# Ledger of designs, part 27: VH-VL binders against Cell division protein ZapD (zapD)

Target 1, 262 residues: Cell division protein ZapD (zapD), of Nitrosomonas europaea (q82wr3)
Amino acid sequence: MLYSSNAILLTVICYELPLSERIRMLLRLEDLFDKIDFFSARDTSFEHHAVLVALFEILDVTSRSDLKSDLLQELDKQRTMLEGLRSNPEVSEKALDHILQDIRAAFRGLLDIPGRIGGHLRDDEWLMSVKQRMSIPGAACEFDLPAYHYWLNLAPEIRREDLKDWITPFTPIRSGINIVLNMLRNSGKNCCYTAVQGLFQQAGSEHQAHLLRLHISSEFPCVPEISANKYALNIRFVPWRSDHKTEVYEEDIPFELTFCSL
Short names: E, the ipSAE of ESMFold2; O, the ipSAE of OpenDDE; V2, 0.75 times the mean of E and O plus 0.25 times the DockQ between their complexes.

## First folded at step 17 (VH-VL; framework fv_spartalizumab)

Design K4 (from I4 with heavy chain K31R, light chain T59K; at its last look DockQ between E and O 0.75; V2 from the best seeds 0.70)
Fold by OpenDDE, look of step 17:
Structure K4 (fold): chain C 262 residues (1-262), chain A 122 residues (1-122), chain B 113 residues (1-113)
Amino acid sequence: as target 1 above (262 residues)
Amino acid sequence: EVQLVQSGAEVKKPGESLRISCKGSGYSFTRYAMHWVRQATGQGLEWMGRIYPGDSDTRFDEKFKNRVTITADKSTSTAYMELSSLRSEDTAVYYCARVEGYLYGSYGMDVWGQGTTVTVSS
Amino acid sequence: EIVLTQSPATLSLSPGERATLSCKSSQSVLYSSDNKNYLTWYQQKPGQAPRLLIYWASKRESGVPSRFSGSGSGTDFTFTISSLEAEDAATYYCQQYYSTPLTFGQGTKVEIK
């Protein structure tokens, strides 16, 4: 039995905890767009189906929010702030110009979106029929959606063209989200801490954060449970696959923590 | 461990040029600006200039603008400061120090090199 | 050029006493765009490089003891050591990174009796 010494590649795992619904939505959308990128580049009908699922989820997530307006406001805020810092010696002019250009581009793109985000999909009766069936578990089979089954059997290149048409109008949204999240993630100072016997507590003086980022080495088979309120931050590290909900990882765990804010 | 290691002490004559190196390790070299600060014996700190290794953006104190060159080699994570037309008044300890830029936080000079003693004498 | 003036030049105190250092800027180092003061405090001991203690006028650097604090805004800043320890004997510098060129105060030497 060749014990392939699977050199467990130690990696750093990043946990991001949104501290507002707004940021939570942005993170969810980021994830969905990442999935779209991943699956749209592939060729199987299953993968392209996954793209549609993600697109429909984007529609659902954005239906309840004024994401467009929110992004425009935030981008404008960031633009204004950054422009105000142009003379700061700690700011690279080149870097600043680049990000400002990106912000402007995203901002313009967002403005050019007619009506509601995803309107182009909502106006497609066929797609909406597919979406409706997909909302029912297991109801997207061949016999439920013959036309969709036909589409899934088309050449990957043809499907990819359709997917491109459906995905492209979201480009400004994606760009806006990326810019905002990048700004958010880079806004805080990374600090090193140790959870003593799996527990960490900090007084809530910096709780104006919008995002908490925690980095832990994968060498520690534990998962962070984070509770943040106005008064305190509590982190409890729980052993991986523990059967006991009350169990805490009984070792000291070094970790990095960043409080991010826009 | 994050550290900045500078080149060794220099003895120069007036009119000569000086080149000091500062090697960074333990961090993303391109994410942080490298500043150069000098301190004459018994005197205060004097900022000379800085470079962002990522895009080679540089800024200088006008006092040194015509004599100072700051460069960075990303491949070796090393920053360089060259000072030409040396004078006796340039005798000082020279420090490199990293600063995370605004786009990444801008939190002051949090890590310093050990310093390079430069003596300019006839 | 922004000129930073520190006071006093020298401060001699006993262990356990409170040290208060002043740094005055010739112009505001507050950016209205992000509402941050671009002022730092450094500690320098003889023969050593400066050590960052405070950034953004009031934020304590990681690993810096809680007895060190910074306050102020605009043009007037204060650095405080709540209870002096023997190891705190050093020269303290304020520094602005609001505009080029970056400038330092002349320093306050803290001596422990």
Scores: ipSAE 0.771, ipTM 0.887, lowest interface PAE 0.7, mean pLDDT 92
Fold by ESMFold2, look of step 17:
Structure K4 (fold): chain C 262 residues (1-262), chain A 122 residues (1-122), chain B 113 residues (1-113)
Amino acid sequence: as target 1 above (262 residues)
Amino acid sequence: EVQLVQSGAEVKKPGESLRISCKGSGYSFTRYAMHWVRQATGQGLEWMGRIYPGDSDTRFDEKFKNRVTITADKSTSTAYMELSSLRSEDTAVYYCARVEGYLYGSYGMDVWGQGTTVTVSS
Amino acid sequence: EIVLTQSPATLSLSPGERATLSCKSSQSVLYSSDNKNYLTWYQQKPGQAPRLLIYWASKRESGVPSRFSGSGSGTDFTFTISSLEAEDAATYYCQQYYSTPLTFGQGTKVEIK
């Protein structure tokens, strides 16, 4: 320990490492949507400005992909696989019916999206003018965007109604992302290991893993540095704050590890 | 440290009922199925049924259909198996065992209880 | 109900030898939708609960020595101990969890000379 255990709150920390670019994008979108939900429910203009920053980031992240088609394809693949397991003794019928209903609803909602993701925002001339000026550091100030400054000075309830209109059309995409990531996170076997003197190695990693999940107690003031590929997994636990990047946290560290794939 | 601890040995008379508890610790109780398997002396293993404690979804071997009840108490992380109308043929060691894989990705019975010896004799 | 037939009933071998156990299923235990065989192997020593060694026919459980392996698909399965050790003396069971009721093979007893 670096300091008294009576002075810290002990929790379990989960680290997720996406092992493919597709999963990396979905995790980034999940994080942005979570931030949008949090800040849009607040009252200050600062918090509502943060919602718009996150919405514009979603437009940028999705500009180079056909996320709608990718989600439709993945949802149909998962639906077919799950239906084929209905008779399996280890499958809960109640859980199966619930997720199949969620998949059907998300699939239908995705089909109903007109055009590409975020078209409702791209077709809003006022929003796009705000987005354009935000690309310049500090250019969203009062004197650069007086109409935006006016909007920020409206009552929170009025702003929140606009925010709801801008956020709600993403609901089918959000539902699809949440279903895919939930299935991915539940697809692997959780295994317990100990890193001997801060080091862990395992040969013969699965070729198909798309996400690695690692759980560790916060009582260990270190962070995992993970190198994973189809030939090997190497984990080095490093002090969470260190002047020396090559330093290893040299204690035996219990942790849990899950390889996830779809 | 994952552990399943079963209630102690029992001696029963024909026609009585049996109730065995299995307390899980060191893991998320509602994330795993709980199975019941028995083994008569010198014989193989016989599956009786299973429950998912989170939603109470149950399945069992049809030959026990009218005699077996499988339940779970999430607040105490304890599963229960009741077998009614006992016969001498029910003399066996009874095991609980957990299985990961609530909806998919099932991996077999990875942790077993210590066993509960039950003798049914007049 | 799916019947699992194991052979041989008893296998008596010296330390260092290769043990090969067979499990044959009365019907396929492969789900085509996820392409997995729902077949496990357990080790049971006298007075103890079974221990999971292999799941999905060929995947070794965490902490199980690499000398243990499984292979096969559909109806025919093989369990192998590549170099037998004294501690491996036990009864080995295959078990399917493809359909209700879950069933076990009758077991193969492995003895060390």
Scores: ipSAE 0.589, ipTM 0.803, lowest interface PAE 1.8, mean pLDDT 88
ESMFold2 (binder alone), look of step 17: mean pLDDT 92; pTM 0.945

## First folded at step 18 (VH-VL; framework fv_spartalizumab)

Design L1 (from K3 with heavy chain L103F; at its last look DockQ between E and O 0.89; V2 from the best seeds 0.70)
Fold by ESMFold2, look of step 18:
Structure L1 (fold): chain C 262 residues (1-262), chain A 122 residues (1-122), chain B 113 residues (1-113)
Amino acid sequence: as target 1 above (262 residues)
Amino acid sequence: EVQLVQSGAEVKKPGESLRISCKGSGYSFTKYAMHWVRQATGQGLEWMGRIYPGDSDTRFDEKFKNRVTITADKSTSTAYMELSSLRSEDTAVYYCARVEGPFYGSYGMDVWGQGTTVTVSS
Amino acid sequence: EIVLTQSPATLSLSPGERATLSCKSSQSVLYSSDNKNYLTWYQQKPGQAPRLLIYWASTRESGVPSRFSGSGSGTDFTFTISSLEAEDAATYYCQQYYSTPLTFGQGTKVEIK
């Protein structure tokens, strides 16, 4: 075999599959908050409109759950577990004290939230009128919402002051989500596997996992289709652009897999 | 491929110091603790200490009081163990080994260096 | 310091037989906060570094054949090779990572007749 000395920079793609509804909600909220941070730092009215869309989605997602109670319970569970491991020689005291401080701060912040999550937005009649109109196709045009049109025509730095006021009350929730998801992502052991002719099966009792993380090189133009139950984990790698669910990317594919649980 | 590559064999005299390097590659160096374990000929394994390169948190067996220094250089992904005031009883193969942390994992020493043979004789 | 006592010191068996190794800890290595035993098993062949087989007393490391298993809790631990193969001739060590200093058992040498 002949080799070239040319280096090629490849991207490793991470796919995350939540295995519980609770983790699915946390991942969705993380994605929305990341988008809010990105777009709020931009300058165009289009990007700031996207921030409001994401904020309203957060209201919808949180209306169907007891997120505050769930985060408080999980943070306390993790705090108790970590304190019980303080004497363990594999635990860095410096890292432990840092994360415990973060947990305490998030816990206190969550307790200090008055009433329902997002109440500050729900009490804003103007914002709620914008939200209402966004549910109707095309109904957020300037002639439907002249006050919103005015706001979008303000200087970006003025809009950012309003966005800051609307985003900041979510800080305790976001902090709690980030702590929980970071701990979850670091709770599992990364293992290397090869999918034989695009197929991988593992028999097992991974029923306790809450998140599955899969890493694959972007050189393979395929995506994982994952099915998991009490008896087996099945992964099919399908061409990234395929009209047929039975189509398999028939090559041996190296990938990494992590089962995460709290 | 995950690898730990140690510096070469050494012959020392009593009273001297040794410094063994352990270069990690193929993984996130700061995500793992680096442990040092030695084994005298025909004997069992003896843990010496460990460091987390990310925050320099260090622990070691108290029996090496004032003789052992464990450090790490993040820029070169290299851990170091220095043992001073050598005695003939320090003749051993010295291993580095990694363990995931700093407060997760704890999956044992999953990757080991090849070992560094150190002979201390007059 | 936690002392790990392994037995037997040497185990001579034929291929296909079941090997059973014991590791007794002078104190519990179970953390109640996560309900895990911080005990590992290693295999070492002459001239080689140890190889991790089992962690948390019973969890098999990736790439380790299914004939290797571990069990036990607290102070009493067992390592089993269900059907011994010629390549399994080695010295096996248990190791606790419950408290400082980390300690190893003295080893059990498994020989194939």
Scores: ipSAE 0.624, ipTM 0.820, lowest interface PAE 1.5, mean pLDDT 88
Fold by OpenDDE, look of step 18:
Structure L1 (fold): chain C 262 residues (1-262), chain A 122 residues (1-122), chain B 113 residues (1-113)
Amino acid sequence: as target 1 above (262 residues)
Amino acid sequence: EVQLVQSGAEVKKPGESLRISCKGSGYSFTKYAMHWVRQATGQGLEWMGRIYPGDSDTRFDEKFKNRVTITADKSTSTAYMELSSLRSEDTAVYYCARVEGPFYGSYGMDVWGQGTTVTVSS
Amino acid sequence: EIVLTQSPATLSLSPGERATLSCKSSQSVLYSSDNKNYLTWYQQKPGQAPRLLIYWASTRESGVPSRFSGSGSGTDFTFTISSLEAEDAATYYCQQYYSTPLTFGQGTKVEIK
C-alpha cells in the first residue's frame, strides 16, 4: 500500500495583534461581520442562528463605544491625507480615486444612520426578547422561545430575507471598518526577521504602531507570543500543544513582521 | 526568495525598438509597483517610469516623448518596458525595481533586477 | 523636475573614519499630509544593481548595517557612515520620489584608502 504522502500544503499564518482598544474593537467587529456573511449564505437553522448570535454581539460591542464618531473622524483624516498625496508618483491615480470614492460613500452612509448603531434591532421587541434569552446558556430551546422555534422552522429563503433586513443597516459601519482596517494593514512595510532559538527582541522606541502583523509558515509547529510596549518588542515562539508554559521552540524561525499605523 | 529576473542583453540599431522583460517571484506581484531605471556607462541613474500591475496605472518621464511603453502581465508576474526609436544615447544598463504600493508603498526600490545591457550602434 | 545635488563628488577615507555625504534638493520633498520626506539613499557597487539603504530620509532598510544612517528634512539631507569598512567602497545616490519624474543625485563615490 503506497502511503500517498499527503503533501501537507504549507500555508502562511497571519497573526494580528492590536495595540489599542480601538483597533481591537474594529478587528472583533470585522470577525463578526465575516461570520455573518458566511452563515447568512447558507440554509440551515443552525447557521442562521449563528447569524443572530453575531448580530447580537455586534449590538453589545457597539453599545459601549462611539464607533460611528470614531469611524467618521478616521475616514476624514485618511481622506485628507490621501488627497494630499494625489500628485505623488508612488501613488496609483486609479487606486487613489477608487479609495477616495469608497471613503466618501462610507462617510455619507455613516452620517445617514439615524440615532445609535443597531437601533433597528433594538426597536424590534421580538428580536430583543430572543437576545435576552440567548444570553442565558442553553436558553434558546424551543420551550424557551416558541416563536423563535417557529422562525427557525421556516423556509431558508424566508429566514434569509429577515436576516437581510436585519443586516443591511450595518452596511455603512462595515464599509467604514473595512476601509480603516485595510488602510491600517497596508500602512507598514513588511520586514523579514529570524527568531533565534525561538526568541526575537527589538527595541520598540521607533514604532508607534497600532497593529502588529506577523506571518509565519505553518511548517513550524509553534505559536507566537507577542509582548509589545513603547520600549521593546518581544516575540516568543512556543511549541504547538506544549504543556509547559516556559518551553520555547528551540529552532531558528523565519518570520515576517509589519508595524501598522493610522 | 524575492527575485526580479530580467531578459538578456540586447544589441540594436538606431531606429529599432527594444522590449525588456522583468519577471517577479516570491512576492505578490500586484501589490508592488514596478519601476524602470537605466544607467549609461559611467553615468548616474535615470528613472524612466513605473507601473502598478494591479490596475495598470502607469507614469513615465515625459522626456522620452512617448517612446516608452510600460506594461505588466499579472498571469505571468512579468513587467515589460518597450522603448522605440532607439538612439545611440539609449545605450545603457536597464533595471527593473519594485516598490511597495499603491498608497503607503513609498519605501524605495527595495529589490532590483540584475540589469539588462542594451547597446545601440550603427 | 526636482534636481538633487550631491557633494562631494568623491570622498576618499581610511577604514574606521566617518563618511558624511550631502544631498540638496531644488525644492522640498516633505509632504505635509503625512509629514514624511520622500528621499532614499542607495548604494551601488561596480557591476551591480543599486541597493536600498535608507528610505523616508532616515529609516534604515531591513538588513542594512547600523553604521549607515540618514538625516535631514525639506531640502537638505545627510547620509552618514559612522565607521567605514572596506566593503563600503561604492557610489551612493540620493533619490526623490516626491514628484514625477523621479530623480537621482549625480552620486558620491566613496573610496577606501
Scores: ipSAE 0.651, ipTM 0.842, lowest interface PAE 0.8, mean pLDDT 92
ESMFold2 (binder alone), look of step 18: mean pLDDT 92; pTM 0.942

Design L2 (from K3 with heavy chain Y104W; at its last look DockQ between E and O 0.88; V2 from the best seeds 0.76)
Fold by OpenDDE, look of step 18:
Structure L2 (fold): chain C 262 residues (1-262), chain A 122 residues (1-122), chain B 113 residues (1-113)
Amino acid sequence: as target 1 above (262 residues)
Amino acid sequence: EVQLVQSGAEVKKPGESLRISCKGSGYSFTKYAMHWVRQATGQGLEWMGRIYPGDSDTRFDEKFKNRVTITADKSTSTAYMELSSLRSEDTAVYYCARVEGPLWGSYGMDVWGQGTTVTVSS
Amino acid sequence: EIVLTQSPATLSLSPGERATLSCKSSQSVLYSSDNKNYLTWYQQKPGQAPRLLIYWASTRESGVPSRFSGSGSGTDFTFTISSLEAEDAATYYCQQYYSTPLTFGQGTKVEIK
C-alpha cells in the first residue's frame, strides 16, 4: 500500500496582535462580520442561528463604544493625509482615487446612520426577546422560544431575507472598519527576522505601533507568544500542544514582522 | 527568497529599440511598484520611471520624451522597460527595483535586479 | 526637479573612524501630511546594484548594521558611519522620492585607507 504522502501544503499563518483596545475592538467586529457573511450565505437553521448570535454580539460590542464617532474621525484623518500625498510619485493615482472614494462613501454612510448603531435591531421587540434568552446557555430551545423555533423552520430563502434586512444597516460600519483596518495593515514595512532557538528580542523604543503582524510558515509546529511594551518586543515560539508552559521551540525560526500604525 | 532577475546584456545601434525584462519571485508582484533606474559607466544613478503592476499606474521622467514605455505582466510576474530611438548616451547598466505598495510602503528600493548592460554603438 | 547635492565627493578615512556624509536638497522633501522625509540612502559597491540602507531619512533597513545611521529634515540630511569597516568602501547615494522625477545625489565615494 503506497501511502501517498499527502504533501501537506505549507501555508503561511498570520498572527495579529492589537496593541490598543480600540484596534482590538475593530478586529473583533471584523471577525463577527466575516462570520455573518459566511453563515448568511448558507441554508441551514444552524447557520442562520449563528448569524443572529454574531449580530447580537455586534450589538453588545458597539453598545459600549463610540464606534461611529471614532470611525468618522479616523476616516477624516486618513482622507486628509492621503490627499496630501496626491502628488507623490510613489503613490498610484488610481489607487488613491479609489480609496478616497471608498472613504467618502463610508464617511457619508456613517453620517446617515440614525441614532445608535444597531438601533433597528434594538427596536425589534421580538429580536430582543430572542437575544435575551440566548444570553442564557442552552436557552434557545424550541420550548423556550416557540416563535423563534417557528422562524428557524421557515424556508431558507425567507430567513435569508430577514437576515438581509437585519444586516444591511451595518454596511456603513463594516465599510468603515474595513477601510481603517486595511490602512492599518498596510501602514508598516514587512521585515524578515530569525528567532534564534525560538527566541526573538527587539528594542521597542522606535515603534509606536497599534498592531503587530507576524507571519510564520506552518512547517514550524510552534505558536508565537508575543509580549510588547514601550521598551521592548519579546517573541517566544512555543511548540504546538506542548504540556510545558516553559518549553521553547529549540530551532531557528524565520518569520516576518510588521509594525502597523494609523 | 525575494529576487529580481533581469534579461541579458544588449548591444544595439543608434535608432533601434531596447526591451528589458525583470522577473520578480518570492513576493506578491502586484503589491510592489517596479522602478527602472540606469547608470552610465562611472556616473550616478538616473531614475527612468515606475509601474504598479496591480493597476498599471505608470510614471516616468519626462526627459525621455516619450521614448520609454513601462509595462507589467501579472501572470508572469514580469516587468518590462522599452526604450526607443536609442542614442549613444543610452549606454548604461539598467536596473529594476521594487518599492512596496501603491499607497503604502514608500520605503525605498529594497530589492534590485542584477542589472542589464546596454551598449549603443554605431 | 529636486536637485540633491552630496558632499564631499570623496572621503578617505581609516578603519574605525567616523564618516559623515551630507546631502542637501534644493527644496524640502518633508510632507506635512504624514510628517515624513522622503529621502533614502543607498550603498553601491563596484559592479553591484545599489543597496538600500536608510529610508524616511533616518530609519534603518532590516539587516543593515547599526553603525549606519541617517539624520536630518527638510533640506539638510546627514548619513553617518560610526566606525568604518573595510567592507564599507563604496559609493553612497541619497535619493528623494518626494516628487517626480525621482532624483539621486551625485554620490560620495568612501575609501578606506
Scores: ipSAE 0.752, ipTM 0.886, lowest interface PAE 0.7, mean pLDDT 93
Fold by ESMFold2, look of step 18:
Structure L2 (fold): chain C 262 residues (1-262), chain A 122 residues (1-122), chain B 113 residues (1-113)
Amino acid sequence: as target 1 above (262 residues)
Amino acid sequence: EVQLVQSGAEVKKPGESLRISCKGSGYSFTKYAMHWVRQATGQGLEWMGRIYPGDSDTRFDEKFKNRVTITADKSTSTAYMELSSLRSEDTAVYYCARVEGPLWGSYGMDVWGQGTTVTVSS
Amino acid sequence: EIVLTQSPATLSLSPGERATLSCKSSQSVLYSSDNKNYLTWYQQKPGQAPRLLIYWASTRESGVPSRFSGSGSGTDFTFTISSLEAEDAATYYCQQYYSTPLTFGQGTKVEIK
């Protein structure tokens, strides 16, 4: 055929709004670990520098909470709840046994972490000196950190061996985060709605949810601004780029919404 | 659009076997269980069993012991129910219906097939 | 197995009236681990497959009008149509997911005078 009508590629965009600081932290860590996986598999020194930036951000994100204790509590809570549903006819025994094995493995791995999360990085004087210089904008240049510059000029496979040693001790934490977030994302029912002239409101007690997931077609050049409290959920769709702070994207917009809780 | 499309009506003799297909479309086939429910004329609903196509986990009503087989083919998004040693009291409309699972969901049978009328007579 | 007993068998009402249907379970359908009642309500019109209205005893399915509601816990459940409309003429079934085999109530037929 001469011509197909595919000049616009449309996708569905998922927006996730954490409704607690606990879930916000888990989502931030998931994002950082995903970036680490992507960039550590690459070859350039620029990409391996990005891995170190992400590792240092993980240290910063975890510094204000006891992530290990929080994950242990949540994993045990979920294990107990799932075991109590074992006799339910809608539960697959194979799926249940599989996730329970994953929970037990992550729980055990977390218990076995010696000391604080990221202690292996904090105990590395060289790595901490690099981190310190990175806190100053532009201060990680070759003339500021010649030893780091040397490391960046090593063969990528040699750098990856170091990266692996720095990343691997986080495996139990990653496993725990992935289990909790996967259960959270699957805990709610996806419902279809339409925002009338870019506005949507639903009265209710949505403060029990821990995460909102919103899906919208990329054909609508807008983004959701979500306000959720114990009295109401308000969603205002705004142009993704606008000269006016209060502008609303004034069209009827179909979207999907899921309230997730643990 | 989510749809469950069942195979057509059947007339059977006692002692024969029945095999009904149910093809799902418009959704993730392995995210949902497929249930089988029948209804005799003018009667209530009777659950027969269910399968999760993703892991083949099955459940069925003991009263159909040794007569019912429930299977699924992920590659064609089709579930099957086979009932052997048919009797006149097996005359009914047979439905497939989906339920979200296998660990989360359990929101009831939210989409049903159109039904397959089966008559068992000599 | 769990027996679900519905009452009344038939309910004949005028448009705009409130319909109240009962479903009693021979044993509790509440799981304490997630604090949910595994009971659903379906609507079935002649010649059609059932339609899901309510799950977990009280949660309305997407696209179901707000005049439909469910309540109750454990063994005693109620389904209500707050203002009856002509298209609501149907048979309504409760169903439990608590244990195998899954069972349905015998149905309540709602007629419009």
Scores: ipSAE 0.679, ipTM 0.856, lowest interface PAE 1.3, mean pLDDT 89
ESMFold2 (binder alone), look of step 18: mean pLDDT 92; pTM 0.942

